# VH-VL binders against Coenzyme F420 hydrogenase subunit gamma (frhG), part 3

Target 1, 258 residues: Coenzyme F420 hydrogenase subunit gamma (frhG), of Methanosarcina barkeri (p80491)
Amino acid sequence: TNKIKIGHVHMSGCTGCLVSLADNNLGLIKILDDYADLVYCLTLADVRHIPEMDVALVEGSVCLQDHESVEDIKETRKKSKIVVALGSCACYGNITRFSRGGQHNQPQHESYLPIGDLIDVDVYIPGCPPSPELIRNVAVMAYLLLEGNEEQKELAGKYLKPLMDLAKRGTSGCFCDLMYDVINQGLCMGCGTCAASCPVHAITLEFGKPQGERDLCIKCGSCYGACPRSFFNLDVIPEFENINEIIANALKEGESDD

## First folded at step 3 (VH-VL; framework fv_iscalimab)

Design k30 (from k25 with heavy chain Y105F, light chain T99F)
Fold by ESMFold2-Fast, scan of step 3:
Structure k30 (fold): chain C 258 residues (1-258), chain A 118 residues (1-118), chain B 112 residues (1-112)
Amino acid sequence: as target 1 above (258 residues)
Amino acid sequence: QVQLVESGGGVVQPGRSLRLSCAASGFTFSTYGMHWVRQAPGKGLEWVAVISYDGSNKYHADSVKGRFTISRDNSKITLYLQMNSLRTEDTAVYYCAKRGYLPWFDYWGQGTLVTVSS
Amino acid sequence: DIVMTQSPLSLTVTPGEPASISCRSSQSLLYSNGYNYLDWYLQKPGQSPQVLISLGSNRASGVPDRFSGSGSGTDFTLKISRVEAEDVGVYYCMQALEFPRTFGPGTKVDIR
């Protein structure tokens, strides 16, 4: 088998994003270690020199005033075959303005941008935080996309396509994405999770269905990432109702090919 | 290799209840969503219900909503359809089915006949 | 609910001739991931349904090359390049975009 190199890159000096999974390196390693046949090399330390990677999982937004962080993200793009923006801060960022406060109690002149404003990103995994299961699934599918047979590569492409399409939509996540992809498709179950996840309370429930106020939406994508009926909960999407078995079968085949 | 075997069908009077079972083998049942589909004699296919792999999400067609309930027992590797307040128009062969796409196949059971008549 | 329609509802074909079945949905089955969530099924006399085509155009494993699916959005076609005796049965399209799943009324294919 030809193993892939997966790296986890956490942007240093980032304070404009709620990051939980990036602070738990052991949790991420454990998930990837459960799929040892798929992990060739893992680099998690605070490194100033970015190694060659097949897949880079990048968490956090980039501070423009930190020139080392800006150069680190550019070097990551150069040295990685696939770049994954992991979490809503990496996908959509946080811009501190005079009229709005961030983590700091006073207006800041520092700018914290999503990584897609600085480099091309192949895959988005929005969430605050994204589920460990989704991260695992993306890592396995990225492996199959690079090293699988023709059938497995097509499957991996199908699984990753909605996340690749999100990356192509750019660095603004909107309640309107939830409206078009879930609510207007009849997939909404009225659970209220989207409203609870909204940091600016732009979503209310009326007659059991969410209603979004566009003027209040900061386009962070949190509602989409938290939705149990979005394509992130793929057992509701017919093609991927059996995702756990797909992954199990891929791992068995990888093991037998050693 | 994959087998789905329905049971529990029979003749029942209108207003009564009946519980269908579907025993699965040849695949990891607990990782798949499962469906019930029915076919009235000489008529087309009508989708009835679906249940997620863990039983947390369920959906029923409007024609059976409030009367039928899909459920599963992963430890027994069995899918169920509880049918209450049966009507003559519920007379059909009931199939259980596993959905899947490349390299997985859809698998359907042989069906079990439910006849609702006086 | 998404309403599915098929035409023709009945078709009699001489063996070796081509056959074409149309399926229409009341709303688009094209999802943001680029796939059309439409499947084709065949039910042979006295048998359970079996899948022929998944996601608009992807032939299921073991299905002969003479079967093909095409179309996008709301209009779909199943084609059989040369109908054989074993192809007799009822063909159904089904939308797999949302719940409830809905089938077309079926197209009965007979041999002359």
Scores: ipSAE 0.000, ipTM 0.385, lowest interface PAE 17.1, mean pLDDT 74

Design k35 (from k25 with heavy chain G100A)
Fold by ESMFold2-Fast, scan of step 3:
Structure k35 (fold): chain C 258 residues (1-258), chain A 118 residues (1-118), chain B 112 residues (1-112)
Amino acid sequence: as target 1 above (258 residues)
Amino acid sequence: QVQLVESGGGVVQPGRSLRLSCAASGFTFSTYGMHWVRQAPGKGLEWVAVISYDGSNKYHADSVKGRFTISRDNSKITLYLQMNSLRTEDTAVYYCAKRAYLPWYDYWGQGTLVTVSS
Amino acid sequence: DIVMTQSPLSLTVTPGEPASISCRSSQSLLYSNGYNYLDWYLQKPGQSPQVLISLGSNRASGVPDRFSGSGSGTDFTLKISRVEAEDVGVYYCMQALETPRTFGPGTKVDIR
């Protein structure tokens, strides 16, 4: 089986990337074992050399005042075929970063930037934390996009397209994105998870449907990542209703599950 | 069905205080953010303040920051605006509003007049 | 702050004739999700404001189809295909992209 090179890049001083991935989901462990080589696990303080990677999973925001960090993220883009911004800090910046809304829009220093402000990003996975199942699904689909047959590449492209489109929308997550992608599309089931996830309580409900107070929104994207009907839970789209079975079968390649 | 009824307006001297109230009915008040908007006589609309559904987050326009405080009591289904250190330029009709994005309706109260004069 | 301007500031229309109101913003209201954060409001004499159009072109529920919104970025238009007596009032555009929210100065529409 051809293995792809996956890197897990931290832009600040955290370690233990393998422990983090292993604790999240057993499926991620199997992907690393069967389909991918983890070739890069590095904190910013330990940066010595950035290897070539097929897929880079980048966590954390970039300190603009640290020119070496800026160079490191740019080199990561050059050395990677697919760059994934993993988590709300990588997608939208630290939650305490400069805000355009509500009481949290008082002037504050913009020291940390989302990685999309510095490089082109292929895929966004917002959340704090992102679901471990979503991370697994994206990793498998990235593998299939690069190394799959023609049918598998088409499926992977369809699965990743919404997350690629999210990356193209830029580095500011808004309740408005949830409204247009889910609520106005008739996909909302009224569960209230988005309201519960909002750190500034900018989301309210009317007759079971969420509404965002634009003036209070700090554009962190947490509501979007938490929504069970968003593009992150693509089994609501007919083409992906069997996505869990497809992923499970891919992880058992060479051995059938009945 | 939905109603917002403002009260507490009146004539006051500069430097004094007033508290406006907005009584809500016909919707689940505790799940909505609420707004105050004012309109000086013969002038346009000016945004004043907003408060989240549970009262944990608030915004006040720079023109009133430090003098006005928005608050709510969900058990009484009432929104408040505490106005301190009133100035003649605060003279306006004050509207209580429930704002929402499509497909939901905005609802505005009928307004309460505050006149600050010597 | 985003500054909003409107033209004309006053308009007199014969019933049944069309009317057009322009709104401009000091910076683009087009967000990366493809939507323009521009709302239109009507305030009839002696009444509270009511929403007509949201997000540039989407009519609020119950608003007659003779009202339409168009435009993108910094230049927006509200059109009334056939003005009726009940349409008399002051029309405001408002940007909803950033805090503080800001209103245009208003356009007063009268009938002959």
Scores: ipSAE 0.006, ipTM 0.428, lowest interface PAE 11.0, mean pLDDT 74

Design k36 (from k25 with heavy chain W104Y Y105F)
Fold by ESMFold2-Fast, scan of step 3:
Structure k36 (fold): chain C 258 residues (1-258), chain A 118 residues (1-118), chain B 112 residues (1-112)
Amino acid sequence: as target 1 above (258 residues)
Amino acid sequence: QVQLVESGGGVVQPGRSLRLSCAASGFTFSTYGMHWVRQAPGKGLEWVAVISYDGSNKYHADSVKGRFTISRDNSKITLYLQMNSLRTEDTAVYYCAKRGYLPYFDYWGQGTLVTVSS
Amino acid sequence: DIVMTQSPLSLTVTPGEPASISCRSSQSLLYSNGYNYLDWYLQKPGQSPQVLISLGSNRASGVPDRFSGSGSGTDFTLKISRVEAEDVGVYYCMQALETPRTFGPGTKVDIR
């Protein structure tokens, strides 16, 4: 009966990922109480050094000119069993890291890298920001992967597999990932959110389905992060239709029901 | 719930061939790397071979390299070990073992006995 | 290949007393992520091996608190705080840092 150590490591970028985790009040309280300690977080913990962690939720991209940030991310990898890249900045970097032909970016923007360019990453949660529910689900599933019974470990592994496979594809998020994971799987709703999110207008809709222009794609991952079906793919798998009940039951198993 | 069931063992003369099978159930077979581990009678465990989740990468122990070939059929949810040019020192119980999400073996089969004798 | 050794190779304990098994590797099993890729397995008589401890100190699901793993780099210990009859068997350490995977020779634990 071990509590899992979950750390939140904020690099440069949006603070929306921390807000998303905090917005899941009941889940966060129970995770801290029964399953995990939030051991590294600028908002919730007065800790400068990076402690040992079972699960590290890392948001933001790494500024190469910031000596401290480079050291922090490398130390985080060394001290964590599972590293989760939280949000599109951590997964794919700042969108401005790739300039368009005929333009140049400011040096600060060109210096930001996704964390996977510096360390090995186990799990990707792309988004700008990802939902509080997805963040909670990944944290609970990571706990079950390390500490659950044999059924829970299998379920957790199955739940996390798509996000682990995404991490193995590397730090270049392209329209082709949306093609393979959503469009070709018949999950596309034709909503056009991917096209609207593309900073280089590389996506158009033809007959209700998005079409990508590879020569224009800067591989920033914005379209994948904005796709409602990419984040909810885990919910459309039949075995996870009761995911909220599974998580609620797992939270109750660790907690006194008095 | 998770089960690994080996088959194909038996008594065989030196220089002959056998193919072992491991039928998996209770987990998503195509997601995990799989291993073969053997144990000679009264002796310790010896690692034999590994295959990646998609079958694209394989590695065999030096003692069996060139004679044994690991393979898998994800559509049949089955792991194989093709054993050629068998030697008396290959006599052992052969276990299939499943990789966890980290590289430990979280489940093992019951084993199948291979006896190579003249 | 990484060579694994264990000590003692045989151990007899009175029920309820502690047992300790040492495992050494020919090179460090500490990886860049800060974890030691050493696992412990138990093989009970007539049964298949089962995992007890992974990553040096992480107890597997269903494994009693009596079992603990410790150590780092090249020197590791499995400790049983109080040995019970069901704990009889052969204990193996295995390195999972490199392919090929390699096992220790095993430590046989018996009850007096």
Scores: ipSAE 0.000, ipTM 0.392, lowest interface PAE 19.7, mean pLDDT 75

Design k39 (from i11 with heavy chain S99R, light chain L97D)
Fold by ESMFold2-Fast, scan of step 3:
Structure k39 (fold): chain C 258 residues (1-258), chain A 118 residues (1-118), chain B 112 residues (1-112)
Amino acid sequence: as target 1 above (258 residues)
Amino acid sequence: QVQLVESGGGVVQPGRSLRLSCAASGFTFSTYGMHWVRQAPGKGLEWVAVISYDGSNKYHADSVKGRFTISRDNSKITLYLQMNSLRTEDTAVYYCAKRGYLPWYDYWGQGTLVTVSS
Amino acid sequence: DIVMTQSPLSLTVTPGEPASISCRSSQSLLYSNGYNYLDWYLQKPGQSPQVLISLGSNRASGVPDRFSGSGSGTDFTLKISRVEAEDVGVYYCMQADQTPRTFGPGTKVDIR
C-alpha cells in the first residue's frame, strides 16, 4: 500500500479550483492522510524547486513572456507521472487568453496559453471552477489507477477515459464542441449560459437555441466548461451512477485505523 | 427573402476616407455576426472584417487593421465599414455578408465598388 | 495565417462531362469534433459569391446533387459530376478553422 505524491501547481488565472478542492474538507483530509502526500502547493510566481510527483494538478494558463513559468510547467511534466489540467484556464486558456485590457484584434503585450500547448496533458477537468466532488473523484480514481488492484485499475481507467479523451481533443474549446457534444445530440436546454459566458460575444440565442460566430470564437472553452449538459458531467455515465458509493468504499478500504 | 444591400462606394483619392453601409432585411439582424469581404477587379476574394451580433467584438484583416473599422447599428438594421487612409490597393468591390456555422445562413450582398485613384 | 491553394487555376469542360477542383491548406482543417472547416464558393460572372459546400461535404440549400465535396485535413476536392452551362464561374475554397478567414486563389471553370 503506497501513498502517491500529489502536487498543486498554480499558473495564471482563477484560483476557484483550489477553493473547490478545499471545500471537500474531510474528503481532502482523507486523500492527504490515507492515499497521498501533498508535496507542492504554491503559485509558480514563487521561486521554488518542483519535486517528483505522481499526480500534478495544474491550475491556470501559462504566460509565455514569463520564462520561469514556462520552464516550471515543462519541469512539472518531466517530474510527474500524471498531469491533470484543472479548470478551463488550464484546459483551454479561458478568459486568460486576453491580456488585461486587450482584445484579440489588438496587439497582445502578453500571451497566455493553456498548458497543453506547452506540455502533454493526461487528464482534463474543465469547469469555471470544477465542483469539489468532481475534483475529489478524479483524485481518488487517479490513486486507484496507480496503486489499486486489477479490478480497481480497470474501474479507474473507465472513469477517467472521458477526461483523458477530452485532453486528446487538444487545447481548443470552442462553440463547435458545444454544437457537437450538446446541441447536435439534442441535449441543449436553451438556458443561455454559453452565450452569457462567451468573452467575445460570439454566441447568441435564436428561438432559445444557441448559435455561434466561428470567426469571432477564440476557442477559450468558457461556453463548453459552463454548459451543464456537456459530456464531462460524469454523473450521467451509467457505469458510475453510484460513484459516491464507489468512492466511499475505496476510501474505507484504506482506513485500517478507522 | 434575405437581402443585403451595400451602398456608399465611389471614387476617392488616396489618403482620404469613405464609409460603406449595408442595409439588411429578411432575418433578425441583431442576432447574427456580420462580415465584409472585398474583391479587387479581376482578382480573388479577400476577407476584410467581422463584427459580433451586439457590436462589442470585432476583427480586421492585417491589410486593413488600423485603417478600417467595422461597426453596426442594430436599431437601423445596418452594417458599416469606415475606411480611412485609403490606398490604391483598396480598390475593390466590397461585399456585405452574413455567415454562420450552417450553410443556409450564408448570404452575400451585390457589392459596392470603391475606386481609389488620383 | 493559413494559406489556401487550388489546382487547376483554369479549367475548360465540355458540357455533360465531369470536373474536379483540388484545394490544399497549409495546416489541417480537421478539428477534433470530426469536422473539416472548409467551405466551397461559386462566383458566377457578374454575380456575388454563393456557398456550395460547407464543412467539407455538406451541400448548401438549393445546390444540385451533382456537386460534392470530399477530403480531410489538408487535401480537399470539389467534384461536379456533369457540368452544365449554369456552372460557369470561379470556384473558391475557404478555410473557416482560424481567423483570419482565407480564400484560395480561385479556379475558373468555363465550357467549350
Scores: ipSAE 0.242, ipTM 0.629, lowest interface PAE 3.9, mean pLDDT 77

Design k4 (from i11 with heavy chain S99Y)
Fold by ESMFold2-Fast, scan of step 3:
Structure k4 (fold): chain C 258 residues (1-258), chain A 118 residues (1-118), chain B 112 residues (1-112)
Amino acid sequence: as target 1 above (258 residues)
Amino acid sequence: QVQLVESGGGVVQPGRSLRLSCAASGFTFSTYGMHWVRQAPGKGLEWVAVISYDGSNKYHADSVKGRFTISRDNSKITLYLQMNSLRTEDTAVYYCAKYGYLPWYDYWGQGTLVTVSS
Amino acid sequence: DIVMTQSPLSLTVTPGEPASISCRSSQSLLYSNGYNYLDWYLQKPGQSPQVLISLGSNRASGVPDRFSGSGSGTDFTLKISRVEAEDVGVYYCMQALQTPRTFGPGTKVDIR
């Protein structure tokens, strides 16, 4: 009968956030459907005040000129045990760069920032859109990190570590993360997913090796999140190749303890 | 050997237009972003514009935004800078440049002089 | 935009003597990967700029040992242990951490 509080908090400012919102809705439905007794989700659109949450999934960037949005994100941090920045807008604020890419004389009457510029963030899920399955997995693992037994806390810590390390790097996720974590480590397969994921076409391959253009990089982290050899795509870690079974078993064991 | 050769510079009156070209050789042009950097006589370097490998994304310095447009033709292996509404402060040597992610692979052309004078 | 400043703006050195150029950035160039995204360029008279030092302290291929870069965050130094005639020119620091790329105003190095 014990339920965890997983909130879905939507800030604003990103076209990609509309796609992420749709995907998050599917992920929230899956969590509610599969794990109703242990997990429930709360969308802030259904609530006029910010409730206490175990895990807050926050998407979108924050408008500095909107004092209510600034207050809402700060209240979210205060009332949440774990804050997850969901999608490139929340992690890196990429939508604020409308003046790039052939646009001239665009006014900037409002400032939109990634949430990490205003509050401490525990976990990053970059990408646009993040998969519903990944969102579910992170939410469940964040819960287990807080409320699991010793073995479950250790498992959750291992799963979340790469995404927590991304959050510690701050509100800039650049091609340099691929350079240092994947390419310089000899892990690159030359598959080109980094180039395909780049919204500003700053990455290409020459002779199967990625080349990045620093001056076009908006530091959105999408290339890192899409890389099959990065820590983010955890199916390359043997312990997590059966992640759906691992989560199901952890949750069923919790139920049987009652 | 990487080589970049600028052309199209000259003397032009304020308010007029001019197009610069940069012919590239010695590397696979279509896989690299390209830049324009300028230097006014006796002054320092000022970055002007960048274009992605496929021409789909561009960024221009605030000082030239709305007046200058960077473009490229990968089939002709040529980079362009279309300069409209020229001002006397646009007088400079314009360099074509290619930057790698690691700066050890940076290359610059010889430059072409643009003089905006009445 | 990140603003770059240099001092001195001009320097006259006796051949064989050392030279030191300072560069400051308006915000930290130290990224979470441990690198400072600060490069040094040399422009010899009548020539295009050429890279000397990258990522704060890494000497470019073919650059003599007498050149060294140091510093972190917002304060950087280029040192020439013994200035030679071919070192005459204008030295620029440049940041590549944040778009747009920005250059310092340059330091002109002459001999005698």
Scores: ipSAE 0.348, ipTM 0.718, lowest interface PAE 2.7, mean pLDDT 77

Design k41 (from k25 with heavy chain T31N)
Fold by ESMFold2-Fast, scan of step 3:
Structure k41 (fold): chain C 258 residues (1-258), chain A 118 residues (1-118), chain B 112 residues (1-112)
Amino acid sequence: as target 1 above (258 residues)
Amino acid sequence: QVQLVESGGGVVQPGRSLRLSCAASGFTFSNYGMHWVRQAPGKGLEWVAVISYDGSNKYHADSVKGRFTISRDNSKITLYLQMNSLRTEDTAVYYCAKRGYLPWYDYWGQGTLVTVSS
Amino acid sequence: DIVMTQSPLSLTVTPGEPASISCRSSQSLLYSNGYNYLDWYLQKPGQSPQVLISLGSNRASGVPDRFSGSGSGTDFTLKISRVEAEDVGVYYCMQALETPRTFGPGTKVDIR
């Protein structure tokens, strides 16, 4: 029995009829229920006002013209201890970066922004979508960061550090991140997923590996989030190859916690 | 051996139009973004435009925006720069360039001179 | 746009002596990944520009060891440890952090 509240917040954008909050919230509940018996999940679809949360998993970008969505994201930051940007749209705002407004001085009719342009974000999980295992691991580690003993807090901090560092880099994710975190680390498989994901066609494969055009890159992070060899898409991060055992042991109640 | 050969330069009066071409060889043209860079006589380099490998995305420098248009024909293995409403300030050697993220992918043509006078 | 400046604008060097060229940007070229998005180019008389150094300090393929790039943020330096006759030309720094790419005004290097 624990008292942590984990909420899933889905931003509606300017066209709410295209958003399936019920389906997304049910999916999140299933993932958490399968892997984390000791946490509580509160679905926002069942309660229209934003509740207090220990960990908020926020999906989607924010439409600036939708005043309610802007207020909802600010209220989420205010009521949450840890805010996680879930998915590449929340982290980097793919729609906003892709829709630059042409070559004119015309004002943007509609603007969709990553949530980090409006509030402070603690953790980034890029992906379209991120793996269920990664989402579970981040949720559990965030819990341990808040409620764990000294050893568990240190472990959770170490696990979340790469994702916290990404959040500190801001709402700009570029091919350069892929080059330094994946290609230069010898992790690239030459699969071409990064090139296929690029909305401005700035990435090609040359001599079996990705090559980017810096002048065309809008720094939307899509290539990095879609890469199967980035840390966000690995089932197991190498330094935590026994992550399932670590999580199970950390959540086990015992006298050592007395 | 990568080669880029520009053509279409010459002397033209202010307000007129001119189209530059760049013929590529020695690499798979359709896999690379392409650039135009210019250099006024006795002056430094100025980036003009870039186009994606498939022509779906383009960007132009503010100094030429609305007057110049970069385009490409992958079937002809040729890059173009359509220059409208030419000004004396557009007088320069125009270079076709294949540029990449890493410098080992940078190749430049010999340049073609455009003189806008009268 | 990011404005680039260079100094000196002209430099005459005795063969075998070192040369140093400075480049400044109007804003930091240091990206959050720890790299500086600054490139160095050489244009020899009557020739097209060629790349020398990329990302602040990475020498391009075929470029001799006597060329080195250093600096961070807004201040960068290109050094030639011993200038040779073949090194005569105009040297340009270029920022590659933001579109549009912008070049410095160039530094002309001559031999005595």
Scores: ipSAE 0.258, ipTM 0.644, lowest interface PAE 3.7, mean pLDDT 76

Design k5 (from i11 with heavy chain S99Q)
Fold by ESMFold2-Fast, scan of step 3:
Structure k5 (fold): chain C 258 residues (1-258), chain A 118 residues (1-118), chain B 112 residues (1-112)
Amino acid sequence: as target 1 above (258 residues)
Amino acid sequence: QVQLVESGGGVVQPGRSLRLSCAASGFTFSTYGMHWVRQAPGKGLEWVAVISYDGSNKYHADSVKGRFTISRDNSKITLYLQMNSLRTEDTAVYYCAKQGYLPWYDYWGQGTLVTVSS
Amino acid sequence: DIVMTQSPLSLTVTPGEPASISCRSSQSLLYSNGYNYLDWYLQKPGQSPQVLISLGSNRASGVPDRFSGSGSGTDFTLKISRVEAEDVGVYYCMQALQTPRTFGPGTKVDIR
């Protein structure tokens, strides 16, 4: 009867920095619903309570001016076996490091930090937003890395390696990470998906190869998350061809309504 | 094993035409840009032309513009260089070079000698 | 077109001694994406060229760590910490910032 202790921790700006699962996007809510009995709903309402977690999915950046948010993220690290930075804000600070509608103070704007600047992060999931399927796969694989059998641990390690390497580099999965993990490794197929996914048009194809414009890049990680080759070509690696079945079998451990 | 094998070189008179071929193997040809680079006897390397992975973009060195045309057939896994109006200064070993993902050439063919002589 | 120059054009080195080759470009090869679009190639006698260094300082797969590239903008250096007999050949720098791609004139390295 083991239940996966997966917590979703939401961090945002100084006025809205919360450790909470209350407001999620529609895709993430659907993923949580698919394995509701296997996740912890962490809500902050007048009283701090950060539970022990196997896997913490942390979304948003940390406002340095808000002492409570800084302590919340540090407590999350202490209470979690694996910390996953979910989305570009948690990985790099994303648009929270830039002007937002309604921001009046430049020093406060510049105080928004990615969570990796405050705590050690085990896994980075780039994207704005990451796909619901990717979030599910990473959460389950992170759990299997900790609690799976030897075969499951090996498979989970292979699946998570590119995202763990991003965390070790302290980067969001920006175009430079795509160059290191895919293009320079000979895995790029020239499909142009990275350029098409870029919200600020910072990527162009020259001679069939992607080129990045550093000054235009907002470090959102959309190009990395959209790349079909960024996870060591999941489509052609035999052990990942049945990823959906592997996930489904792991989820069966939590079923109680036989 | 990646291989690039050039063919079509030989002795030809000025003003004539010649077509070089480069047969590729050991990699997914249709996903990489391809180049032609030449080397005159006892001289350095000179870039000639490039073609994108899908054939939609082509560029040629000024010295060969209007005379040479790079092309590819992804179904036949072959790169071509059509050389028209050949001049004595076109005498060189012509190398087929596979582009990596950024600006480097990760594999080169053995080269094929083209001698333009009267 | 970007003009590439190299110095020296020829050098002879005793086995085990270091060698250094300079490459200069007529305009900056540092692009706004933060990379220097300069590569180094080695052509051994009677052989096709082979890549050594890409993007200024990235060693190509299988290239020994005695080879290193450095520099930025218009001034680049290829260093060989301990020259071995198998390193004899002509070394070329190449810019790939813009079309046409251009090579340096080459530096011939011989061993005594």
Scores: ipSAE 0.000, ipTM 0.395, lowest interface PAE 16.1, mean pLDDT 73

